# Ledger of designs, part 135: VHH binders against o26223

Target 1, 191 residues: o26223
Amino acid sequence: MKLLWTSQHIKVTVHIDGKVSKMDVLEAIKTRRSIRKYQDREVPEELIDKILDAAMCGPSAVDERPWHFIVVRNREMLEKIPEVHPYGAMVKDAPVAIIVCCDSSLEKIPGFWVQDCSIASQNILLAAHSLGLGAVWTGVYPLEDRVEGIRRLFSIPEHVIPFSVIPLGYPAENPGTRDLFDPDRIHLEKW

## First folded at step 9 (VHH)

Design r48 (framework vhh_7nfr_2)
Fold by ESMFold2-Fast, scan of step 9:
Structure r48 (fold): chain B 191 residues (1-191), chain A 121 residues (1-121)
Amino acid sequence: as target 1 above (191 residues)
Amino acid sequence: QVQLQESGGGLVQPGGSLRLSCAASGFTFSSYAMSWVRQAPGEGREWVSSIYSSGGSTYYADSVKGRFTIARDNVKNTLYLLMDSLKSDDTAVYYCATPWEEITYYGMDVWGQGTQVTVSS
């Protein structure tokens, strides 16, 4: 939407444990879950813009920032993603998906783009959650069949590598949260 | 309520064959990719195989490729794992799962009691 004057931020309140709460960073990290069922409800462009802004704020090896994003809202295209991505069945039911890509022409250090695109993907998930949306990271790279399938479907040039497909929308499920802290994975001073 | 019920395990000699089944209910089975995950005694869970929702694409762990075949019947809401040329290292409890948390093949929730496969001479 067009705005004559805009505020810096929209206040977001999330219903957690049946209560309306402002989500802080640790709460967002601990309560984010993969969401694969979405309401039949459009996601405003302003929220997608905020999510993509957050995606680009991640650290990047030698500041190469190789990420590019494809925003897919077209229903026919969303319905074709499952044909090339076996774990992407839910994408057909999402109102929108973001494809995270690496432009290899921007790569300064070979191989670090995977870390860069992983950081961007995680920031998308956290930003979506903080804005009251649900999302899931579906893996593309390094599976050659998925990479080629997504590339062909979206006319992605050869020097650009599709990394992940992230469908998102207003959640139609609530899986609850997990307690994943495992002290056996923490070693002091030595292995 | 999502329910996954595994069956078909048992005791078999090395080189033998087994067919595992997973009966699914409480969700639209035909819309979700499905996986088999195993857990050997004292070890963590290991992904074994996955199948796309239509059955058109299948994926296997290197340790089982060429020996195992994953299949599904979307009319019967049933997932299968056909296991051939079984080895002692295949001894584990086998679970079927729908991918819940996925960056890759490995991010899966496992449901049900599983079915025990024991390969011994």
Scores: ipSAE 0.000, ipTM 0.151, lowest interface PAE 16.2, mean pLDDT 82

Design r49 (framework vhh_7aqx_2)
Fold by ESMFold2-Fast, scan of step 9:
Order: sequence, then C-alpha cells, then structure tokens
Structure r49 (fold): chain B 191 residues (1-191), chain A 121 residues (1-121)
Amino acid sequence: as target 1 above (191 residues)
Amino acid sequence: QVQLQESGGGLVQAGGSLRLSCTTSGFTFSSYAFSWFRQAPGEEREFVGAISRSGGSTDYADSVKGRFTISRDNAKNTFYLQMNSLKTEDTAVYYCATPWEEITYYGMDVWGQGTQVTVSS
C-alpha cells in the first residue's frame, strides 16, 4: 500500500516498508537555489497561503512585524513589472509573484524593517522550495527608481515601501548543488 | 562584472554534431554550476542541460537526453555542450547561464549573448 498524506497541502509518501521522503530544514537551506524558469502551471492558492504563513513566522526587531504582502496573479500586471524593474524579466514568465512590503507605520525601531523584510523574503524562498516550487528574490529596495516604479504600478501608499518582488512557480530549471562552506571565514575567539 | 560568452554555433546537417563552448570571466569558475538553455524563433526559452559545480552531477531535458552531453574544464574557465545526432527541431539560439545571483540585483549576469545553431534537413 502506498499512503499519500498531506499536512497543510504538503504531500508525504509512505511505503509499506516505512520509508518517508521528506526534506529536512538543513537540506532545504542547502539545496534551495534561485529559480527563474517556471512551468506553465498554476500554483494553488493553498500553497501561497502556506508560504505567507511561513513568511510571517520570522523573527522581527521588537516584534514589530512590519511586513505586508501583495499576491499578483494577473498576467497583465506581471507583464508590466519588467518595465519598472529592468532585471525582473523572468517575473512575466511566472504564474504568480509576491511583493514584500514594509508598512512604516508599524515600525517600532528605526531601520530594522530592512532585516525584518529580508527574513520574510528568505522564508518565502525556503517555504516555496520545501513545497516543490521555485522562486527568486528580485531586488527593489534600496533602489529608488524601482521602489517608486513598483509603488506606482501597484498603487502602494506613501507610508509603505516595496522591498522585494518574488516570482514563484513550479521549476523548469535545475541549477546544480552548491558547496559554500568556507572555514577561512570562521575565526575562533578573535579575528 | 560576471560575463559569459558562447561560441561554436553554426550550420550543420541533420544527424551531425556540434560542440558549443561558454567562456566565463569575472568570478571563480570552479565555485559555480552552469546551464544551457535554447530559444527557437517565436518560442519560449527551454532548459537543455546543467552541470554541478564539482562536475559530478548532470541533468538534461528529456528531448536531448542521450544525444547531448554537458561538461566543464576548470583550467580553461569554460563549459561545453556536445550535441550529437542533431535534429531540425534542435534549431535555436543557445544560451549559457549560471545562477550567479541568488538575489536578482543586476539580473543579466546569468546569461550569455547566445549562439545560433541551425540544423538543415
């Protein structure tokens, strides 16, 4: 018997002999790669909800949690992103993109919203990877022209800062594995 | 800073062979994985093949598996696509790429300029 089980939309397969195929946290971190090519295949809303739940679980300075998210599925809007982000051409090929924003009115301590939104962005990438999807972080902040372009395109209020645009879909490319551990960057007790 | 340059494209008859090269500069070649993509006129870009940073793992699109071989030469900062048993359907502009940026800041560094491969009947 082959049992197919889903925990909040993640499919896990268990064989009669008891072997489970599941990616652990360290494997997810080490094997996640930026994916810029996507299948022509819809991403279920339930998976996006799961990814955004994970995004909001990151640590935040003084627990300010200033992040807001725009989910873009409209093809005409996705097609316009490259007009304001010159290196975001792959976004038009994605079935969906998430725009990570900072609501500055929620900021409790100046400047830490950048770290907060970075953490949220990375959690989106890791959660997508763990669910069998691919994603890439395209940089918006601190490039003023991109910030204002994205703000105008999506009617983002003045007090909200677009931080990153993350296209997402089922991967249509497989970049190789990276071994990035460098012991020369580790100093014991002093520099 | 990072630059990729394809070469080796051209005209070839069906059943023939061609070897594409991608020469890189601006980074430590041995630290990166590499891929080949292609784009036929009026079509979407298609994944062709990839090679891991160590060279120990390769992956191919089903349409080219068994006919194409990707390889790398760290001493020459170059990686290759050996194309055998070419078909007219393989006619495309071939691009080399590296997943150079994990955050797309400048974006275009992941792609070469492309090299045209035309397979005649």
Scores: ipSAE 0.120, ipTM 0.599, lowest interface PAE 4.6, mean pLDDT 83

Design r5 (framework vhh_lunsekimig_d3)
Fold by ESMFold2-Fast, scan of step 9:
Structure r5 (fold): chain B 191 residues (1-191), chain A 120 residues (1-120)
Amino acid sequence: as target 1 above (191 residues)
Amino acid sequence: EVQLVESGGGVVQPGGSLRLSCAASGFTFSSYALYWYRQAAGIERELIASIYSGGSTNYVDSVKGRFTISRDNSENTMYLQMNSLRAEDTGLYYCATPWEEISYYGMDVWGQGTLVTVSS
């Protein structure tokens, strides 16, 4: 699927995005949970635009920014993702999914694209949460069968590597918050 | 550390009822969604019922109206009340919790399973 619009082409007259959530950064990080159940409700294009803007603002090794994104809203295509991703069953029920890809032609330093695409994926999850949406990172890379399955399904060229599939929507579940702080993992001055 | 233990399976006649239990330990039970999966002979494991930390529930169509999932946060236990049992309900019933925040391999924590046989 091609992204056929940019923020400058959005014709929405109602301002929706900036008024959805008032969560601060630390709250967003600590309360974000993977959401796998979505309401039967469309996500406005304006919110997807804000999420993708946030995705591209991550730090990147030698500023290579190798990420590309496929926005999938087509129901038939979303329904095919579980056929190539055994743990992506929830994707078929999401109103939209974002596929995070690495364009290897943009890579300036070998191997760091994995960190780059991880950062973009996490920014998508945090931005979605801050906007009142739920999302989950379904893992594609480095599992070869899933990489090739997603590549074929979305006609992704040979030099582009699908990294993650992130379905998102308005949450229909509340898994609560985790308390994960473990002081035993902090070492002062040396190991 | 984190454990789920199923119980309550057995042999029952068509039209009968069973109540399955899933006892959880090693985590903050009230904060997690919990799932019942069923695996019939020769069939892939399928998600049949879900209950979320807030109490909302979901069911696969084949069990809607017959099965009821519930949780008791004070006892760290999830239940599956199964009514009007049919031969096709026969299988191993597993409880699971989505411990995993990146979906690579499905549900992170599984129980051992409890066998339900609908016969005679």
Scores: ipSAE 0.355, ipTM 0.766, lowest interface PAE 1.6, mean pLDDT 85

Design r50 (framework vhh_lunsekimig_d3)
Fold by ESMFold2-Fast, scan of step 9:
Formats: sequence, C-alpha cells, structure tokens
Structure r50 (fold): chain B 191 residues (1-191), chain A 120 residues (1-120)
Amino acid sequence: as target 1 above (191 residues)
Amino acid sequence: EVQLVESGGGVVQPGGSLRLSCAASGFTFNSYALYWYRQAAGIERELIASIYSGGYTNYVDSVKGRFTISRDNSENTMYLQMNSLRAEDTGLYYCATPWEEITYYGMDVWGQGTLVTVSS
C-alpha cells in the first residue's frame, strides 16, 4: 500500500520577497559542480517546487515544452535505481530525485525534445545549486537499456521517454570550482 | 593538464601486501572526491574504494577490513593500502576523480592504471 503524490495539488507560486537565492547567475554557472554525496536531511517541498518552476522556464524548440517530471522521495524506489543505472549508486543516498521525461505527444517538431530535456536538466542543476543544494545529472537517454529500466521501475507510458535522473540534496562534499576558459576555442569572424 | 598517475602495482603472493599511490597534477587535490577502481578479466570496471572531501570513506564488501584508502592533500597523493591479498584481487587498478558533470560512464578523469597480480 503506497500512496503516490501527484502534481495536481502542488502550488507553484514564486513570489519574490527578497529572500530567494542571492547567487548571481554567472556565479551559479561557474561554481556549480556535480554533487554525489548528500547529507541525511530532507529537502523541503517548497525548494523542489522552485526548482521545477525554473526547469519549465527554459527555451524549447517551437515552444513545445515536452518535459514532464517525476519526483521520487520513496527510499525503496531510490534504492532500485542503481539496478538499472550502473553509475547511479549515489541515488540511493539522496533524499529526493527528479526524473526528467519527454512526453512525445507534446512534440511539435520531431527530435528536438533531446535539447529541450537537456535544457530542463541543466536548469534543475543550476536552480538546485542557487538554493544551496547539490545535484548530479545521471544520464539515461540515449542508452536504451537504461531508458527501458527506468520506464519499468516508474511505470512510465510507452509514449513518454525518461531522459535523465537527477538526485539532489544538501551537499556533503565540495569538489571545488573549475576554471575552463580556453581562448584557443574562440575564433573571430572565421575559423 | 589535469592528470592522475598510479604507481605501486606488482606481483605478490597470496596473503601479501601492496601500497598503491595516485599522484595528481594540474589541479588542487583538497576539495576533490577520489576513487579506486579495479578492472579484472571478463568483469566490468568496479568502484572498490572511495574517499570524499572531509575524509568519509566507502568500500566494496569484498575488500572491507583488508584495504584502506587514505589521502595526503599536502603531497597531492591518494593511497590504497592492500593487505591479505587474494587471487581475486588481481586486476588493473585505476584512480579516478568525479570530473564527469553528467554521469554516463562513471568518473571523468582516470589514471593510466597500475597492474596488481596475486599469484604463487
């Protein structure tokens, strides 16, 4: 006997009262790192709602916005994800994970959903970081065994494609910041 | 630029000991989680030991009590002390750091590997 929480009664209201993230967007982009170790501490529903609101604000090809999200807090279900994702062991220790999915019935242009779901996934990572959380994008699509494994675990319909699994929580590690600017990759006017 | 270099592998008899080293270059060591992977013939590469920023460690069951992972941030080096070695411990040992910002295939930065052979 498991009760599933649905999004039908989730109130996603973002009122800017001056207390939300104080991190500049460039700072967030440059300091975000994949976090795979989490504190044993629950993430409030309000923060998940803010993250999902940010995920849905990304640009999308012809504004098709084909993304759907599954929020997983059930410990038993989180513990089963590594069985279908060989490199997803960290998900077992996360208080929550978000599965980013494409609803193919919402596609206006075939094939662009991959970019759409990539944008949504990155927005989840950035929003989580800006709110003091850590997260990591574990890759599902285009690896068909992982796609089908996740589909089976979460009863995802055939017209819906699981794209990524993103565990998140309060970080228990600090991998430091990367300095990746390479001017040799920038060409002015011509190659 | 960012590199990990393993050393310390060799041939040892069952019950013997080896100490592996993993030296980092081109980046600061302090804030990074660091891992030891083992690749044996016919078996997928497996994570056998990890050490996180702040000193937390984790081990696969088959090596618990026999292997000890440690780090020396001042020397930019991670170690794996292997005791009571068994034939099943034979394999290529890789150190790695979680540089992969999208987890598809595990760790992003890998060393070249150091071979450990346990035989009599």
Scores: ipSAE 0.452, ipTM 0.803, lowest interface PAE 1.1, mean pLDDT 86

Design r6 (framework vhh_lunsekimig_d3)
Fold by ESMFold2-Fast, scan of step 9:
Structure r6 (fold): chain B 191 residues (1-191), chain A 120 residues (1-120)
Amino acid sequence: as target 1 above (191 residues)
Amino acid sequence: EVQLVESGGGVVQPGGSLRLSCAASGFTFSSYALYWYRQAAGIERELIASIYSGGSTNYVDSVKGRFTISRDNSENTMYLQMNSLRAEDTGLYYCATPWEEINYYGMDVWGQGTLVTVSS
């Protein structure tokens, strides 16, 4: 048997020598889903380093790259995140979370840091997925109560803005893939 | 306030049929994709059927030709018509909306599940 079906309707080709084809970029983009249930397994530091490397490779306005990252593995700290993020309950069950931050002292052009940190957040999600992990972007900015709650919890200085909290781990659920292509949203030459 | 409520589960003999219903409230039903998941004993919850806002559908191979997913936007209800049931179809059946892919307000919604038992 050379072809396998998953619950995500993804076909994986297995070679006779036992090697499996890796996910290409378009497949990774189309099959990435937010994952909120994680196995009771630690994520190796090696994989976190690869994810953060990918995050820092995103484009940024005038190449300002204002992002900083906090890696949280401490169980007690992960359990406190839902106290300041009303929809972050899944974070307490994750083996690790990454907090994406903007260091405003690195801004070269005002206001574009939001796009920069969004790009970094999406790269974390895609890189995690490509490495066999699941993750979810929990929204912090621009909700002021969440921004200040996360700032206080992690001793983040005033010139640094927490943007997103991304728990990640080995997935314990499979939500399947989405069918989102809508040609009515594509306009040729003019609206 | 966003809620999914399932019904239609029960005990049926092999080769029989059941129709599951998923009643939705608290959101703009016609704008969302809707999913049926199955949880069998000792097995991870799996997506078995999907229906998108435009009416397109997807099925896993194990249920193709036997199960039909449909929706009635005027009644805010999704259905799963299950024909030619097998012992392997036994499990808890859940309906779900798609997850929020950025978790700001917790819009991913699950029903409580409805038990389907296929017994000889």
Scores: ipSAE 0.374, ipTM 0.757, lowest interface PAE 1.4, mean pLDDT 85

Design r7 (framework vhh_lunsekimig_d3)
Fold by ESMFold2-Fast, scan of step 9:
Parts: structure tokens; C-alpha cells; sequence
Structure r7 (fold): chain B 191 residues (1-191), chain A 120 residues (1-120)
């Protein structure tokens, strides 16, 4: 099933100094950091549309693509997320959050929706970073209490499982880049 | 230092009642969610009740209607009122609070546990 509002999102090209600002894929992967402090600045709808387009482009087991997304901009709703997500305190300070959900009616093979929704969540983080935004993945599934709290707060039906809550905005912190390459974790031919 | 200390466990007969207490120190209690977990012999720890900073609560179906979680922010204490106790309620009861978040996984701080035994 497609949500009515998702078909109405508009693709937009953003220009900086008359040229498209872009980050290559490897740079985006290597420099992305979890961001929990946001500027008091609105994120344009057009950037959210680009992020959600990227989220839906991940691989999915037998192409089941069970993802649904809730975009939350309402201040009162964002302020309620910490009531049901104990590590979601930063969400109340974000201009927007995306809730990644699995519609179990779209599932073709049991259990692989977890990988599908993980891929969608990571694509949101990478796309946000590539567009100059910061984001963080706050975990919902498989923690039963958080799953039910988020479901009730956003009127999510029983057959839909909230997977992650991802607040995002223009970053108000810069934790810097990490050098994580460890050749000792690479084994040739056998363990 | 964040610390949680459970009390109130004991031996009760089926149909009896107990009130567990969890005394907290070392953090701004009113800002944190608090949980009761139960560990029965041979079974993984199960989240049975939760209470959030805003006052909302959740229960697993097996205890809903029999157990009531509450908090007193002025005394930095969380309670679990346990009514109509059954043999299957026997176990170690732990309180916990979410403490730190690392990416998509949060770490809890746990108490040492209090034993509840329901036997006739």
C-alpha cells in the first residue's frame, strides 16, 4: 500500500553558489556521524522528499519493500516521543523526525523486514548527511515497550511495526571524522 | 553515581499482595523512564511494567489488571503494587532506568534485584 501524501512529494535540485553541492558516496559513508544537536532552522519539504526517495532505493528481500514512513513536524508530537522512547530526548529539539515502519501485510518472507528497515534507516542517515543535515538513529524495534509506545502515540495500526525514530535537522555540533579501518578484521581465503 | 535499590520482596501465598519499591539516586529521577523486569527460573528477563517521565505506563498482558506501576518524583522512588499473585509470578524482580544512548542502542542501569516467591 502507498500512502496518499507520499505520491505528492516533489523532487527538487538544491544549488549553492549557482552549482549543485554534492558529496561522493565514500565521503558520505566515512564522514557521517550521529548528530543530536540541531539548529533552530526548518528543513525544507524538498530535502525530506529526497531523503525518503533515497530510503526506498535500498535492496529488499525478494523486493518486498515493506517500508512506510511517518514524517513528524508537529512540535507537540515531537515533545511526546521522549515519553515513550527513553533515549529520544533530542527528538523534542529537532525540527523534524522520520519514523521508519514495516507494513507486515507487504512482507513476502518472514523476518527479513528487519534488514529491509535497517537499510532504509541507514539510507536516511547517509542522504541527510549528503544534503548538509545531521541525524541519529534511535532504536525502537525489537524493544516491545518502545514499539507499543510509538504505535499508540502515532495511531499506527496493529499490522505495522515501528522500527526506528530518526530526528534530523541542520547540525549544531561537529564531532569530527573517525579513522575506523582495521586490517586485522580482514581475513584472506579462510579465518 | 547512578544507583537503583529494590526492596519489598518476600514469600506470599497465591492470591496475596506485595508492594516492591525501587529507590533511586545519582540522577534527575523525574526526567527518566523506569522499568520493572522479572526473571523466573529458566526464563530470560522479561519487561513487565514501565513508567515514563510524563506518567504514561505499559504492562505485559500477563500482569495487566493485577500489577500497578507508579512513581513518586519527590521521593525518587518507583513502586510496583502486585495483587492477585500467582505461582508463575515467582522470580527475581529488577528495576532499571535507561541511562546512555550509543547510536541506536541504549544502555540501562540495573538494581541488584529482589526475590518474590509465591507458594502455597
Amino acid sequence: as target 1 above (191 residues)
Amino acid sequence: EVQLVESGGGVVQPGGSLRLSCAASGFTFSSYALYWYRQAAGIERELIASIYSGGSTNYVDSVKGRFTISRDNSENTMYLQMNSLRAEDTGLYYCATPWEEIDYYGMDVWGQGTLVTVSS
Scores: ipSAE 0.058, ipTM 0.445, lowest interface PAE 4.3, mean pLDDT 86

Design r8 (framework vhh_lunsekimig_d3)
Fold by ESMFold2-Fast, scan of step 9:
Structure r8 (fold): chain B 191 residues (1-191), chain A 120 residues (1-120)
Amino acid sequence: as target 1 above (191 residues)
Amino acid sequence: EVQLVESGGGVVQPGGSLRLSCAASGFTFSSYALYWYRQAAGIERELIASIYSGGSTNYVDSVKGRFTISRDNSENTMYLQMNSLRAEDTGLYYCATPWEEIHYYGMDVWGQGTLVTVSS
């Protein structure tokens, strides 16, 4: 949490209604699952701030860091997302969503922003999981109709590309952990 | 093709037992978590039981101690053993496995459902 005051200089008392994770990085990576069902509970702004801080700490090509983020809490706006993302019905039931965007004016080399925004999106998922939240990366780029639908809905400038929409909330499902380790995909010294 | 097929539903008296099966094909079954959902009349599907690739399980409180989820990776089949059935357990039972961890097309794999009716 970086801000203690509203724009009206009103002191904000924050009660964090969630567990701070004690899991290490490997545990977080191995146990994170896509969550599409959320409790009817608000996510504190302080947790969103921590998640966005983590998102911006990812590596980027030649350190271009082209990402911008839109935080959506407005119920009417969340309810409109499924109209422009045909498979995004779960977004309307989330208390908040983060839209990950690329500002093309920040690009130092063309095309690598996709990897940059993928890293930011994964960091959002991992940070949310570490803070006791659930999230899912709903795919926008490279599907042109979704990119333009999200752009229009959120008044995103033409030089900015919406990349992903990530609804977040306290999880109302527990899909459990997968064991995906496959030693046949590991080659020592050569193929 | 990726498929899930449920079987084992039927009509049973209160206090009776049923065993549901979910046969899977077209994917590496042992690598995925598998779920049983229940759809009662007039309400949304609810997750009632889960089994993970490592064999651990979760249940909603209303079925704990009465239902047992299990899997046989050699047969690509998941089971739900239902004991001490109540009228409230009546519904369509679906098996499911999440397919997408990046959600482009909503490709969770679902079966067609099997009907369980608990009545006297």
Scores: ipSAE 0.485, ipTM 0.819, lowest interface PAE 0.9, mean pLDDT 86
Fold by OpenDDE, second read of step 10:
Structure r8 (fold): chain B 191 residues (1-191), chain A 120 residues (1-120)
Amino acid sequence: as target 1 above (191 residues)
Amino acid sequence: EVQLVESGGGVVQPGGSLRLSCAASGFTFSSYALYWYRQAAGIERELIASIYSGGSTNYVDSVKGRFTISRDNSENTMYLQMNSLRAEDTGLYYCATPWEEIHYYGMDVWGQGTLVTVSS
């Protein structure tokens, strides 16, 4: 059993036999933080598979499921990402990154792919957290220079749009939890 | 306005060498990745080489070991050294940036390109 990450009141642990500590969905959502520092430790393929499984479980417009995922472990490629993504500096320090993409040829209704890929990206973050990993959502779309940078770097076809780059790893930081509930953002019946 | 101007093309025999240049203006050159594309007759334009802001490079398999992309930030110029040229390398060569390739769906280029002809 390996200690992965500790929050204020929850400890996420991965067992040697591949079993992970479980947390309920609300706990995962409430305690998730962006993690930008990672241990010098590889992420097992099994965990990536679980994360990607979760990523594909989200809803999509008319079930179009336009998402594709590039799993990047190559160190040279990881180190190149910050060169086309100015706010992706942490990617070079991660053992793995997932690039979420949209295949535009799979769109059934134009424009909803952004929501679809956002849901997939968020599920990646939550799944990672529930499995004792840290991750951060680095936005690619809709910034054109980032989109093209990532496209060229990974030879992504023209009909495929890179949406987000999500580095993952065992956390080397603990930002703690936040109380983000704001009753002023809640409107009853009307604005 | 961003401008990219290619030069250095010509006719060369198989096995020969050429050096292409791309003069850039209208943007912070050192902050952006740069790319070489080529387009053969009747074929879609293809990305063949990339150089990133940090100086890292990438190549398609067909040019690996033969072509070298480089940049001089002080001169706002990118280069493509092409060695061991082959007939299949014949085409128009273009340079581009991610910023200006925003409209790449149309495969817009800012220069007229430079023609490379490899023939015996």
Scores: ipSAE 0.018, ipTM 0.267, lowest interface PAE 7.8, mean pLDDT 87

Design r9 (framework vhh_lunsekimig_d3)
Fold by OpenDDE, second read of step 10:
Structure r9 (fold): chain B 191 residues (1-191), chain A 120 residues (1-120)
Amino acid sequence: as target 1 above (191 residues)
Amino acid sequence: EVQLVESGGGVVQPGGSLRLSCAASGFTFSSYALYWYRQAAGIERELIASIYSGGSTNYVDSVKGRFTISRDNSENTMYLQMNSLRAEDTGLYYCATPWEEIVYYGMDVWGQGTLVTVSS
C-alpha cells in the first residue's frame, strides 16, 4: 500500500493489487485545482486507464459518444505541443498528456459534441485528482490556430477535431483550495 | 504583428530544383513551429512540410525524399528546398505559424504566397 499526496494534501491510497481508494464525488469537485507543475515521476498505465474509463462514462447527446483520446508519453512530442499551443507551456513538463478529440462522423446532432467533449475533459480532471494526480485543461477548440497546430503535430484527420490537451502528473505545486460558491449567481424560479 | 513573406518561386522544368524562402517577423521565431502549404488550381490548400523549434521535421508522402524544410533562427527565415520537381508540384506556396494559420474554413492567408510552375 502506497500513500499519495495531492497538492491539496488529500491522501490517496494506492493498493499493491492496483486498487485505489477514491475520494467522494463532492470532495473531488470542491478540492480540484489546475496543476501546472509536475514531479519527475511516471504515471502508471493503470491510472491512465482508470482516467480514460471515467472520461467515457459521461453522458453525450443522444448517446453519440463522439470522443477519441490520444495518450501522449513521447517526450519529443510533449515538448512540441507548446510550439503550436502557446498557452500549453506546462505540457512539456508533464510525463503524459491526453488529447481529447471529436470524431465528427459520430456526431448525431450538430454542435453538441462540444458539450460531450467538455464533459469527458472534466471527468478526466476529476478522475485524475481523485487518483492523486494533477492536471489542467488547456483549451484547443475553438481557436483555429491551436486546432490546426495540434492536428498537424499528431496527424489528426480532417473529420476529427482536437478539443483539449490535458497534461497530467504527480503534483509539484499546491495552489490551495478556493471557495467559489456565489449565492448571487443563483436565481430562484426566474432571473 | 506576425508577418510572413514568401519568395523564391518561378518556372522550372520537370526534374528541376527551386529553393523557397519565408521571412518572418513579429514573434519569437525560434520558439514556434513553421509550416509550408501549397495550393494548386482548383484544389484545397494542403500542408506539405513542418519544422519545429528543435529542428525536427515532417513531410507529406508526396514530397518525402524530394523536399527539405529548414530554418535559420538567426535570420528569422525558413526555407524549402525542392528537388526533382514534378508537374503536380505546381501551385502557390505559403508559409505559416500557429499564429497565422492557413486553414480550410475561410480564414485569410497571411502572405501572397510564391508561385511555383513546373512545366516542360
Scores: ipSAE 0.018, ipTM 0.274, lowest interface PAE 7.5, mean pLDDT 87
Fold by ESMFold2-Fast, scan of step 9:
Structure r9 (fold): chain B 191 residues (1-191), chain A 120 residues (1-120)
Amino acid sequence: as target 1 above (191 residues)
Amino acid sequence: EVQLVESGGGVVQPGGSLRLSCAASGFTFSSYALYWYRQAAGIERELIASIYSGGSTNYVDSVKGRFTISRDNSENTMYLQMNSLRAEDTGLYYCATPWEEIVYYGMDVWGQGTLVTVSS
């Protein structure tokens, strides 16, 4: 491992020797599973940047792209998330979490931000998996108490809506792939 | 209805053996990971063994070499073969499968538990 400091914004870039893997898109989609157990190992900032780049490449309704992201590495803050998300206990054990938010001031048509933020959330999960990480989407919106709890915990403005909390890290579990293809759900030409 | 039902618990002396079964219904069993959890008195529930859809397995150190997890996809049943049982193995044994791929309500599927008592 080698650390490089870049630019006036003081960004640390981590180089890790000895691991190269490639996964095609279909393999990534079919083998991605929700991961709730993480190694006690930090995720390099460079990998988080790649994941967020992938998140922002998703299609968006009328190209409004209303997403904003909060990257949480502070252990005390991660440990408080289960207090406002009753089923988010795994977040406290993750080295990092990404909170996907909608800035409603960027919304061009009402209501489509939900699809936009869902697409960004899924891209985070797929990108993490392709990079050898595991993640899980913990749901915030549309549960008003969770939206408000996350908002207050992270000082999120009223015009911004927290959508999902996605803890991620190097996986400490290995669930198998799912066999979900169901031809009875495919209709030719019409219902 | 999606269900898991444990069986095979009982009272056994130290050094003895038991085989637990977890019968599944209402879902495509072969597509899901399956877990055995143990809850001892005064201790939170812990994952002791797992088996994934592809057949790979994991164990906590305290049971490695003594317990064997297996599955029979044709019978929709998962097993835990427990050998060389110790007093510390006493507890309620639960089978479970992670259900939510997006976590809203913690709707993992759990069995009701089967009691294993190891005493002389």
Scores: ipSAE 0.494, ipTM 0.819, lowest interface PAE 0.9, mean pLDDT 86

